# VHH binders against NADPH-dependent diflavin oxidoreductase 1 (ATR3): the designs that were tried, part 4

Target 1, 247 residues: NADPH-dependent diflavin oxidoreductase 1 (ATR3), of Arabidopsis thaliana (Mouse-ear cress) (q6nps8r221to467)
Amino acid sequence: KPDCFLKMTRNEVLTKAESTKDVRHFEFQFVSSTIEYEVGDVVELLPSQNSSVVDAFIERCGLDPESFITVGPRETENSSFSEEMITQIPIKLKTFVELTMDVTSASPRRYFFEIMSFYATAEHEKERLQYFASPEGRDDLYNYNQKERRSILEVLEDFPSVQIPFDWLVQLVPPLKPRAFSISSSPLAHPAAVHLTVSIVSWITPYKRTRKGLCSSWLASLAPEQEVNIPVWFHKGSLPAPSQSLP

## First folded at step 21 (VHH)

Design u1 (from t3 with S105T)
Fold by OpenDDE, look of step 21:
Structure u1 (fold): chain B 247 residues (1-247), chain A 122 residues (1-122)
Amino acid sequence: as target 1 above (247 residues)
Amino acid sequence: QVQLQESGGGLVQPGGSLRLSCAASGFTFEDYAMHWVRQAPGEGREWVSDISYSGGRTYYADSVKGRFTIARDNVKNTLYLLMDSLKSDDTAVYYCAREGDYWDTPYGFDSWGQGTQVTVSS
């Protein structure tokens, strides 16, 4: 369960127009309860996924976005959602995918390819998937999947004969995770507000694909006028080591 | 818990060579791709090299290509960086990093070592 919800009140570019970098200053207001924090504390934001990509995923999987589902707890270690969000109360499938399944940015695990092989109907696809899932194919899988940062959707699109049941997809697809940012504001100076300084992430893959960070790009695309409520979590401490510059 | 410990850094003259090591513990080493990242004084962190699970795939930054060699010993749970033809610009703290599975960055890492200092100076 989120600690509270924030809404963006400012989206300002700090970098010059000629710069290759995009660094922005974001300001947020508390929508619900105000959480006490200090400068340097960490806030985790749950990003929204591109709706068109989510729709494409749902379609690729042969699912009805408007259908209602009931879900049980995920057994995955990295679930960012509390049991409260996984309820026996019916939820729209599209909403569930949007909020819980990272189909747009996270690369699948090797086990995903193994399971794909079982649900492939085309022999050549099955063989390729088996290879990727094998010890012998691990390095090639690394090149294909992790280095290119292929998403779940992209991988599924590469293997059109694969149809995985939704109950497996729920288990196999990486959970949508909140992203952590250092708070750059002080509640003393800015009551009921949270400021973030965020570098918008973009990079080129070995095969010259443009990739973007899910959360940073999403934030960059937000306008205060949209009044989007963002679920957040507050943590004491500092962020891990900063991201690396691209080669 | 996951631990990464770099060693092998030091002071060398331009044109010299060093071998860095990273001892990994607390996880199944062969299940993770590993990276070297460096940070020069006053600069941001720079990706240097990465290696796949078995070592069958290696990648290098253009700045070190042809001079550095990344390797790993999965039996010894150790990552290596062989650095030849060192230049002054190679001066930095070198970090060993474990690649995570679900990062939305080009080189997402979930674990870091403390780093080892490499100084190239005449």
Scores: ipSAE 0.337, ipTM 0.708, lowest interface PAE 1.3, mean pLDDT 89
Fold by ESMFold2, fold request of step 26:
Structure u1 (fold): chain B 247 residues (1-247), chain A 122 residues (1-122)
Amino acid sequence: as target 1 above (247 residues)
Amino acid sequence: QVQLQESGGGLVQPGGSLRLSCAASGFTFEDYAMHWVRQAPGEGREWVSDISYSGGRTYYADSVKGRFTIARDNVKNTLYLLMDSLKSDDTAVYYCAREGDYWDTPYGFDSWGQGTQVTVSS
């Protein structure tokens, strides 16, 4: 369960138009309740996935978005934050997918390809999936899947004969995770606000696909007047050690 | 519990060679692509190289192509960087990093070592 909700009040581009970087200043205010924090603390935000892409995933898998499901706890630690928000209450399938299953960005692991092979009805698809899941095909899987940063939906679209049951999808699709950001505001200067400075991350894959970070690009797409309630968690922070930082 | 420990750094003259190692534990090493990343003094981190699950596919930054070789031993759970024809601008702390599945950043690293210092000086 989130600590509270935030809504965006400002989205300002900080970088010059000729810059190759896109860095934004975001301001948020609390919705309904407030959390005390200190400068340097970390906030985790649960990103929203593009609703039309989620709809495409649900349709591709032959599922009814309006059906109700009941989901028990998963044994993996990575899914606990999302499932705590919804666990033990009947929930619409679409809502569960939107909040807990990363269908738009994260890449599947090898076992997902193995399970896909059992549900492929086209022989050439089954053979290719079996190859990817085999020791002999592992490096080709790396190039296909990881190097191209393929999402769950993209993989399923490449193998149209595969119809995998929802129970397997829940088990194998990477969970949608909150993303952590250092808070740049002081509660003394901005007592009811949270400010973030965020680089909007993008890159080009070897086959020339443009990819963007899920959460940063989603934040950049929000407008303050939209009144979107963002689930968040606060953590006491120390600045990341230099050896732990990414380039 | 995932642990990555680099070793093999040191002082070397220009044109020299060095072999870095990264001992991995706490995960199934052969299921992960592995990377080397370096950070020169006062600069950001620079991606150096990566290697596929079995080691059959390798990739290099232009600045090190033809001079560096990435390798892995999945029996010993160890990643290597074989550095040849070293130049002074190769001076940096070298880190091994594990590639994850979440692409919030271009490289998707989910684990790092503490690094090993390489110094190239006349």
Scores: ipSAE 0.656, ipTM 0.834, lowest interface PAE 1.1, mean pLDDT 85

Design u2 (from t3 with G108D)
Fold by OpenDDE, fold request of step 26:
Structure u2 (fold): chain B 247 residues (1-247), chain A 122 residues (1-122)
Amino acid sequence: as target 1 above (247 residues)
Amino acid sequence: QVQLQESGGGLVQPGGSLRLSCAASGFTFEDYAMHWVRQAPGEGREWVSDISYSGGRTYYADSVKGRFTIARDNVKNTLYLLMDSLKSDDTAVYYCAREGDYWDSPYDFDSWGQGTQVTVSS
C-alpha cells in the first residue's frame, strides 16, 4: 500500500513560452500521514490513466466495467497499487483495470503476441501475430511494438479478431507502476510539503504518433482545485538514473 | 539480479577506433532490446544507439551515424559498440542500458551499467 497520499497545491510552468520544453514546478501537501524525507529523496507517484482509454480497453476486450471480480496477486518486477489487498475482496473491474493494469504507457512483450495468436479468429491476423511471436519476426516486432511505443490497447485494436480471456489479460498486461521523481524541496524549508520539478515529455514516434509520459502529462493536467489524492511511496536516496528528456 | 557491465573504454586520439562491450547477466538477454547511451561532462545523457532482439534492426543518433556500429551476441550475452572515426565530442561515459516495457520518455531504460569512460583527445 502507499505510504501516504499527496494532493497538488501548485502547478507552475517554469519554462518560457518560447521554449519547446515544458518544465514545471509542482507542490504537494500531505493529506494523510506525513512522511519524513530529505531533499533529493525519491517519491514515487501512481499516475491515473485517462478514463476514456480505460473504457476503450474494457470495451475492446468485451468486458463489463461494472462487474465485480476477485483476482489473485501476480508476480511482477514492477509494483502495483495495493494488488494484494484487492485480491481478497471483490472489486469493480473498471477500478481494477484503472489501478493495476497499464493499458496506456507500456508495450506488451512478445509473449503477449503469442497468446494473441491463439485467440485470433481471423486467419490473416493470426498469421501476423504468429510472425511477430516467431524468431523470424522478432526484430520486426521491435519496430512495430517497442519502437512505436504501442500500448496494450493499441495493439489489441490492430487485431480486432483477438479476444483474450480476462484471466490472461491480468497476467499479460504490464502492471500500472508508480513513477519516481526526485524531491526538490526540504521539509525544513517547506514543512508538510513536497516539491517536484518535472519535465513534461512529449515526442513523436516513427509512425508520427504523439506520445506523452503518463505521469508527467497527468500531473501537468492537474489543478489544485481538483484536490486529487495521489498515492505515493517514499524512498531514501537519489534516483539511480533519470529518464532521458527530449533534447 | 539484472547486471550490465561495460568495458572497453579508454583514451584514443581523434580519428581512432574503440570497441565497447557490455556483459549482461541476470536475465534472458535476447528478450530485450539494448541501448547505448552516453553522458559527457556537465551534460545530460544522450541516446547513442539501439539494437533489436536478434540484431536485425539497429538505430543510431545522427551524431554517430556512419561512425558507430551497434551489435550483439546473444550467445555470449554481450552488447557491442564499435566506434570509428572518433571525435572529441564523443568523449563521455558510455552506458549500456536495457529497454524496459514502460515508456515515459523517448528513451526509457529499466537497467543501466556502471559505464565506461571514453576519452577522445590528441
Scores: ipSAE 0.869, ipTM 0.951, lowest interface PAE 0.5, mean pLDDT 92
Fold by ESMFold2, fold request of step 26:
Structure u2 (fold): chain B 247 residues (1-247), chain A 122 residues (1-122)
Amino acid sequence: as target 1 above (247 residues)
Amino acid sequence: QVQLQESGGGLVQPGGSLRLSCAASGFTFEDYAMHWVRQAPGEGREWVSDISYSGGRTYYADSVKGRFTIARDNVKNTLYLLMDSLKSDDTAVYYCAREGDYWDSPYDFDSWGQGTQVTVSS
């Protein structure tokens, strides 16, 4: 559960046109409730994924975006207690994918390729996936997948005969995670606001694919006062949050 | 609990050699690509090298190419950096890092060691 929600009120480019870098000043206001923070604290924001990419994933997997699913707790290490009632509510499949499954930026792990091989109907695809999952093929998998920063959707599109059941996708697709930023505002000067200074990150892979950081690019795409409530978590900061990247 | 422990740093003269080690525990070492990253005094962190799951593919920053060799021993769960022809510019804290899967930036590291100091001075 998020600590609160923020709404963007300013998106200002700080770098000049002659710069190859894109650095932005973002301002946010609290929605409904406020959180006390100090200079140097960290805020984590849950990014939104590109809706057309989410739609492409759902279509590629042969799923009904309007269907409802339920995710229930399992009895684990609670053998002294028995909870037979479901404590969750149904959620629309598209909403679940949008909020919980990173189909845009995270790479699948080796086990995902193994499971794909069981659901491949084209023999050449099955053989390639089995190779990637094998000890002999693992270094080639590294080059194909991790060095290229391939997403779940990109891998699935490279193997069109594969049709994985949704239960496997939920288990194996990396979860969508919040991203951490250092707060640049002082609550003394800006008691009702949170300011961030963010570099908009992009790079080129060995096979010349352009990649963009999910959260920074998403923030850059937002218009001020757009009705987007951003789920956030606050942390005391003397060190950055764990997901911070190298320049 | 993932643990990475570097060792093998020290003071060395220009042109000298060192071997760094990183002992890994708390995870299946062979399932992860591993990296060396360094930080010179007053500088940001600089990626140095990475190695694939079985060690068959290795990659180096231009600043160290031809002088440094990354290696791994998946039986002993240990990452190595063999450093030859050391220069004063190689003075830094060297970190062992485990590669993650989330590409918010060109590199994603989900676990770090505490680092080992390498000092190249006459």
Scores: ipSAE 0.619, ipTM 0.846, lowest interface PAE 1.5, mean pLDDT 85
Fold by OpenDDE, look of step 21:
Structure u2 (fold): chain B 247 residues (1-247), chain A 122 residues (1-122)
Amino acid sequence: as target 1 above (247 residues)
Amino acid sequence: QVQLQESGGGLVQPGGSLRLSCAASGFTFEDYAMHWVRQAPGEGREWVSDISYSGGRTYYADSVKGRFTIARDNVKNTLYLLMDSLKSDDTAVYYCAREGDYWDSPYDFDSWGQGTQVTVSS
């Protein structure tokens, strides 16, 4: 479970209007409990997904967002939060998807395509899925899926005849993961506050699609007036090597 | 656990050649696209090259295109970078990186090696 919840109190653009980059200064206050940290420590934030994307996913899968479900544990690397949500207590399906399943910013693995092939009713779709799942098609899968940064929803939309049972989807869809940021503030200077300096990520794919970082773009879209509670985790030490590289 | 270990770096003269290797372990190597990323002194990390699962697709930064060749041996769980016609600007620490499932940037990686130093100097 989260260490605590934060609420945004400031969203300031640091870059000039004419700049191609969007770098922002975020300030947060502790909502639930105060955690001790040091400058340079890492805070992980669980981002919210676009509600329209989540709704579209649920609809695409033929699910009822208002239904209540009970799910078993999922074995994933970063499933701490998800595991807390996976209890014997019924949860609304939409809430479960929003909080645990990344349908927005994660590309499925080859195995997902393999499973899709079993649930395809259109022959041409089935064949294409089998191809992607085959050794012969793996490199083409790379171009189609990974290079283009296709989401789970986008992949499912490309294969409309595929209907995967929800219990499989829960297993196959990458879990929603918190995103790590370096804390730029000192509790000595700013008691009960956390500051982050974040580069808002946006790029163009090979097929000229605009992609955005889930958490950075989400944070950028937040206004303090919304009073959104953000679940977070604190870690000692510096960030590992950045996942993104400069061109 | 996932491990990546680079080797093959060293000191070479301009125009020289090097072959870097990255030994992978702790995961099914062929299930992941692999990348080379480098970082020059005082500079940010620069993407160099990536290779698809079976090696049938390769991509290069403009700065290294025509000079570098990325390859992989899925039997040996090894990633390679053949570097020809090396320039002083190629001096950097070279990292092997595994491409993850998530994308928060154009190049998103979930695992890195420790890096190997390449120095191009006369």
Scores: ipSAE 0.832, ipTM 0.931, lowest interface PAE 0.5, mean pLDDT 92
Fold by ESMFold2, fold request of step 26:
Structure u2 (fold): chain B 247 residues (1-247), chain A 122 residues (1-122)
Amino acid sequence: as target 1 above (247 residues)
Amino acid sequence: QVQLQESGGGLVQPGGSLRLSCAASGFTFEDYAMHWVRQAPGEGREWVSDISYSGGRTYYADSVKGRFTIARDNVKNTLYLLMDSLKSDDTAVYYCAREGDYWDSPYDFDSWGQGTQVTVSS
């Protein structure tokens, strides 16, 4: 389903130690097949999530990371495993969470808090969740949740009596999405290569928590020539935001 | 089809005042926190202010605190930025932005306006 896979071949810090920003130059090579792109096109990369955070989520929800679950028919269209039998091949629950559920870099919406209120067994937690879901509590919910950039896991840990069934978690946890970057290379100058200039994102929230951008931090952690095949998609144009990137 | 349209920018003298507006359409405005972000020429984006769903909570960058006021009108689906005591450092394109669920950056917004130019000069 991805257009192809990339493997990192260079990870170079561009900013001086004096800078408050960390900007990197990354180089990638195509793994098995080349796709044509133009200068200024966008590549989307599917990031990996921190395994310890995924483990904490699974444990908090009372799930067995080694159990197996079945996945939908869309997976039967994978060219590497394109047989009817693979539609019924189980996937480990931990692998499913790692690949499809954003437990680290997305905040839940108000409806998640409403559903949590139905599954809270401590009365003070239920009352607080009902308040957050109410019109009167909406602004306080913003301060608690979105302004603080609380993750799904952090919210669940603040309300320990809540036990949401896995089926609800699959529906309500934001999906893990690819992240888009402007391509800084030309295929004429660098055939079969993709170069990116990426700001490694880190910030401090109002309650003094350190937050890091999922994809940028993950890319910064990769070693060149490491055997990590990154699923990618290519798109024309680079213009979803008013400013693209620093050089 | 989310649409955000800023207006009200222009040339002002230092110490002057200006009011920016952002007309929102294509979504339920009251369900989203809203932000102002500015970008001076040749520089990165700088977050200016944000406001909660009903307007009961407002937040400001230190550089504008006490001089700028963010407000919203959920009946008219309009976001405002009231700017007082303007300085030359406030010269920038000002963007209206809608809060998203994902944060690959501290202010990774899912929708942006086209911006309105504010120029503060003598």
Scores: ipSAE 0.560, ipTM 0.828, lowest interface PAE 1.7, mean pLDDT 83
Fold by OpenDDE, fold request of step 26:
Structure u2 (fold): chain B 247 residues (1-247), chain A 122 residues (1-122)
Amino acid sequence: as target 1 above (247 residues)
Amino acid sequence: QVQLQESGGGLVQPGGSLRLSCAASGFTFEDYAMHWVRQAPGEGREWVSDISYSGGRTYYADSVKGRFTIARDNVKNTLYLLMDSLKSDDTAVYYCAREGDYWDSPYDFDSWGQGTQVTVSS
């Protein structure tokens, strides 16, 4: 359960126009309840996925976005929402995917490929999936999947004969996780507000694909006028060495 | 819980060699690709090397290619970094890191060790 919701009130580029870097200053306002925090504390934001990607995933999987589903508890401890709420109340499939399943910025594990092989109808796809799932193919799987930062959707698109039941997808797809940022504001100076300084990250993969950070790019695309409510969690302390600090 | 513990750092002269080790526990070691990263004084963290699940694929930063060798022993749950022909510029805290499933940046790790100090000085 989120601690509260924030809405963006400012989206400002801090870097010069000539710079190759994109660093931004974001300001947020508490929507309802105000949470106490200190400068340097951590706030986790649940990002939104691109609707087109979610739609593409749902379509690829042969699912009805408008259908209502009831899903049982997941075994993973990385769920951002109360599992009890999700399991007890019917929810629209599209909404469920949007809020709980990372189909954009997480690479599947080897077990996903193993399960895919059981649901492949094309023999050549099945064989390739079995190879990736085998000890002999594990290192090649690393190059194909992790090094290239392939998403669930992209992997499924590479194997069009694979049709996995939704109950398996719910178990296999990495959960959508909130992303942590260091708070750059003081509540003393800026009451009822949260400021973040965020590097908007993009990079090129070995196969020359452009990748973007899910949350940073999403935040960059937001306008205050949209009044998007963002679920957030607050944590005391500082961020561990973040991946964004690496060149 | 996931634990990574680096060791093997120390003071060495230019041209010298060191072997770093990272002891992993709390997870199935062979299911994760592993990385070495380093942070020099006053600098940001720099990716050094990574190794695939069974060690069949290895990658290196240009700055260490030909001098460093990454290896792993999945039976011992240990990651290694063999460092030869060390230079003053190699002075840094070296961290063992586990590859995560999520990617918000080119190098996203879900677990880090405490690091081990490597100092190259005459």
Scores: ipSAE 0.873, ipTM 0.952, lowest interface PAE 0.5, mean pLDDT 92

Design u2 (from t3 with G108D)
Fold by ESMFold2, look of step 21:
Structure u2 (fold): chain B 247 residues (1-247), chain A 122 residues (1-122)
Amino acid sequence: as target 1 above (247 residues)
Amino acid sequence: QVQLQESGGGLVQPGGSLRLSCAASGFTFEDYAMHWVRQAPGEGREWVSDISYSGGRTYYADSVKGRFTIARDNVKNTLYLLMDSLKSDDTAVYYCAREGDYWDSPYDFDSWGQGTQVTVSS
């Protein structure tokens, strides 16, 4: 559960128009409740995935976005009794995918390719997936998948005969995770506000594909006063990781 | 939990050679691509090289191509960087890094070592 919600109130480009870099100043206000923080603390924001890409994923997988599902931790299923008693509140499948499954900015692991091979109906696709899942194919999988920064959706699009059941997708698709930023505002100077300075990330892969950072590009696309509620978590500044790629 | 421990740094003369090692523990080493990243004094971090799961694919920054060799030993869970023809510009702290699954930036590494200092005297 998030600590609170923020909504964006300012989106300002800091870099010159001729610059190849895009750095933004964002301002946010608290929605409903406030959290005490200090300048230099870290806020994690849960990004929203592009709705059309989520829709493409759902359609590609042959799923009904309006169906209701109940989701919980998976127990062992090696018994003849296949129904577990897990009591949970139902949610729409589309809502679950939007909030929890990273279909656009995370690469699948090798096991995903193995499971895809079981659900491939085109023989050339099945053989290629089996190769990628094998010890002999691991380095070629790296070139194809991780080095190119392929997403779950992109991989599924490359193997059109594959139709994976939703239960497997829930287990194998990486979870959507929050992204961390250093807070640049002081609550003394800006009560009930959070300011961030963010570099909008874009790069080119070896096969010349343009990639964009999910969270930074999503933030750049928001209009102030759009009333998008952003789930956030606050952390003290004494714990930042050395490889933080955003301010 | 996940641990990456670099060693093998030191002071060398220009044109010299050095071999860095990174001992990995707390995870299944062969399931991850591994990277070397360096940071010169007063500079940001610079990607140097990466290597695929079994070591069959290697990649290098233009600044080190032809001089550095990345390798891994999946039996000993160790990553290596053989540095040859060293130049003063190679002076930096060298870090071992484990590749993550999320792409918010071109090098979203999920684990880092503490680094080992390489100094090339001029």
Scores: ipSAE 0.605, ipTM 0.846, lowest interface PAE 1.6, mean pLDDT 84

## First folded at step 23 (VHH; from v1 with D101N)

Design v6
Fold by ESMFold2, look of step 23:
Structure v6 (fold): chain B 247 residues (1-247), chain A 122 residues (1-122)
Amino acid sequence: as target 1 above (247 residues)
Amino acid sequence: QVQLQESGGGLVQPGGSLRLSCAASGFTFEDYAMHWVRQAPGEGREWVSDISYSGGRTYYADSVKGRFTIARDNVKNTLYLLMDSLKSDDTAVYYCAREGNYWDTPYDFDSWGQGTQVTVSS
């Protein structure tokens, strides 16, 4: 459960027009409640996934986005954190995917390829997936999957005969996770506001595919006049080992 | 739970060599690609090298290509960085990092070691 919600009030490009970098100043305000913080504290934001990509995933998997589902707690690998029971109220399948399953950016793990092999009906797809899941194919899997930063959807599209049941997808698709940013504002200077300085990230993979950071590109796409409530969590001190901010 | 422990850093003259090690525990080492990342004083972190699951694929930053060699021993659960022809600008803390799979930036690391200092000076 988020600590609170923020909404964007400013999206300002800081870099020069001729620059190859895109660095933005974002300002947010609290929606209904405020959290006490200090400059340099960390906020985690849960990104929204591109709706058309989520729709493509649902269609690719042969699922009904308007169906209602109920889901229990998902297993986590972080034993130092407790995860409480998530809702048992029925939720639309599309809403569940949008909020909890990273179908747009995170790469699947090796076990996903093994399970795909059991559900492949085209023999050449099954053989390739079995190879990727084998010890002999692991380094080729690394080049195909991790080095190219392939998403779950991209992998599924490369193996069109595969039809995985939704219960397996819930277990195997990486969870959508919040992304952490250092807070650049002081609540003394900017009461009830949070400011961030964010590099909008894109890069080219070894095989010349263009990739964009999920959270940074999503933030750049938001218009300040929109009424998008962003779930957030606050943490004290410097960032933990970050998933972004490498030079 | 996951632990990465670097060792082998030290003071070296320009042109010298060092061998860094990273002992891994708390996870199935061979299921993960592994990286070396360095941070010079007052600088941001710089990716140095990575290695595939079985070690058959290796990649290097241009600044170290031809001088550094990444290797792994999946029996001993150990990552290595063999550094040759060291230069003053190689001075940094060197970190062992385990590759994650959430691509908000060109590299994602879900676990880090504490680092080992490498100092290149005459």
Scores: ipSAE 0.642, ipTM 0.845, lowest interface PAE 1.2, mean pLDDT 85
Fold by OpenDDE, look of step 23:
Structure v6 (fold): chain B 247 residues (1-247), chain A 122 residues (1-122)
Amino acid sequence: as target 1 above (247 residues)
Amino acid sequence: QVQLQESGGGLVQPGGSLRLSCAASGFTFEDYAMHWVRQAPGEGREWVSDISYSGGRTYYADSVKGRFTIARDNVKNTLYLLMDSLKSDDTAVYYCAREGNYWDTPYDFDSWGQGTQVTVSS
């Protein structure tokens, strides 16, 4: 479970208008409980996904966003779901997707394509998926998927005949992971506050696609007036190994 | 915590055989494709073989095809590499690697063992 919740109180661009780099100063305040930290400690934030993308994913998969689901725990730390979300309490499907399934940024692995091939009804799609899942197709898959950083939604949209049951999707879709940032503030100087200095991540893919970091771009889009509560985790020391390659 | 531990390496003469094992823990083993990768001294890592989650599909590098056999026991959470007709060129540290089902690293594999040394020498 999150250590606490933060809400943004400041969103300030530090870079000049002429700069191609977007670096921002974020200030947050504690909304639930205050956690003790030191300068240089790390805070992990769980980002929100674009609602339109989530909706598109749900629609693409033929799911009912308003339906209620119950997800049981898996006996592994590599679960696609936060432990907090694995409850016996029914949850709205849309909410579940929003909070636990990274459908917007994370790219699937080869196994996802292999499973897709089993659920493809169009022969040409099936063949392509099988190719991607094969040793022969490794490089092409890498170029298609990993280098381009295609999302789950984008991949599914490229293969419209694929219909994967939700129970499989839950297992296959990359989990939504929190992103780690170094805390740039001191609690002595700024009581009950957390400051972050964040470079808003964007890059161009080989096919000239603009990609953005899920969390950094999401943070950049936030306004203090929205009073969004952000689940966070605190860690001592240096940044931990990233749980995902996408910031 | 995901853990992979290789074993079974050692010194063997050319033409000999070895059986490597990789004990997996901390995750649902049967949900993941598994790989063997090796690294010879002074060289980069080389993909050797992989096996699908169910074991229904196996692939091999050309360099080991016909000599090596990858297998898995999903009940025992163990990956195997049967190596026959070993050659000097097979000398390397052999790693067990898990293929991630989702994007978590820039690499194809999200978990590695510590490796086991295989030395083929007369």
Scores: ipSAE 0.007, ipTM 0.262, lowest interface PAE 9.3, mean pLDDT 87

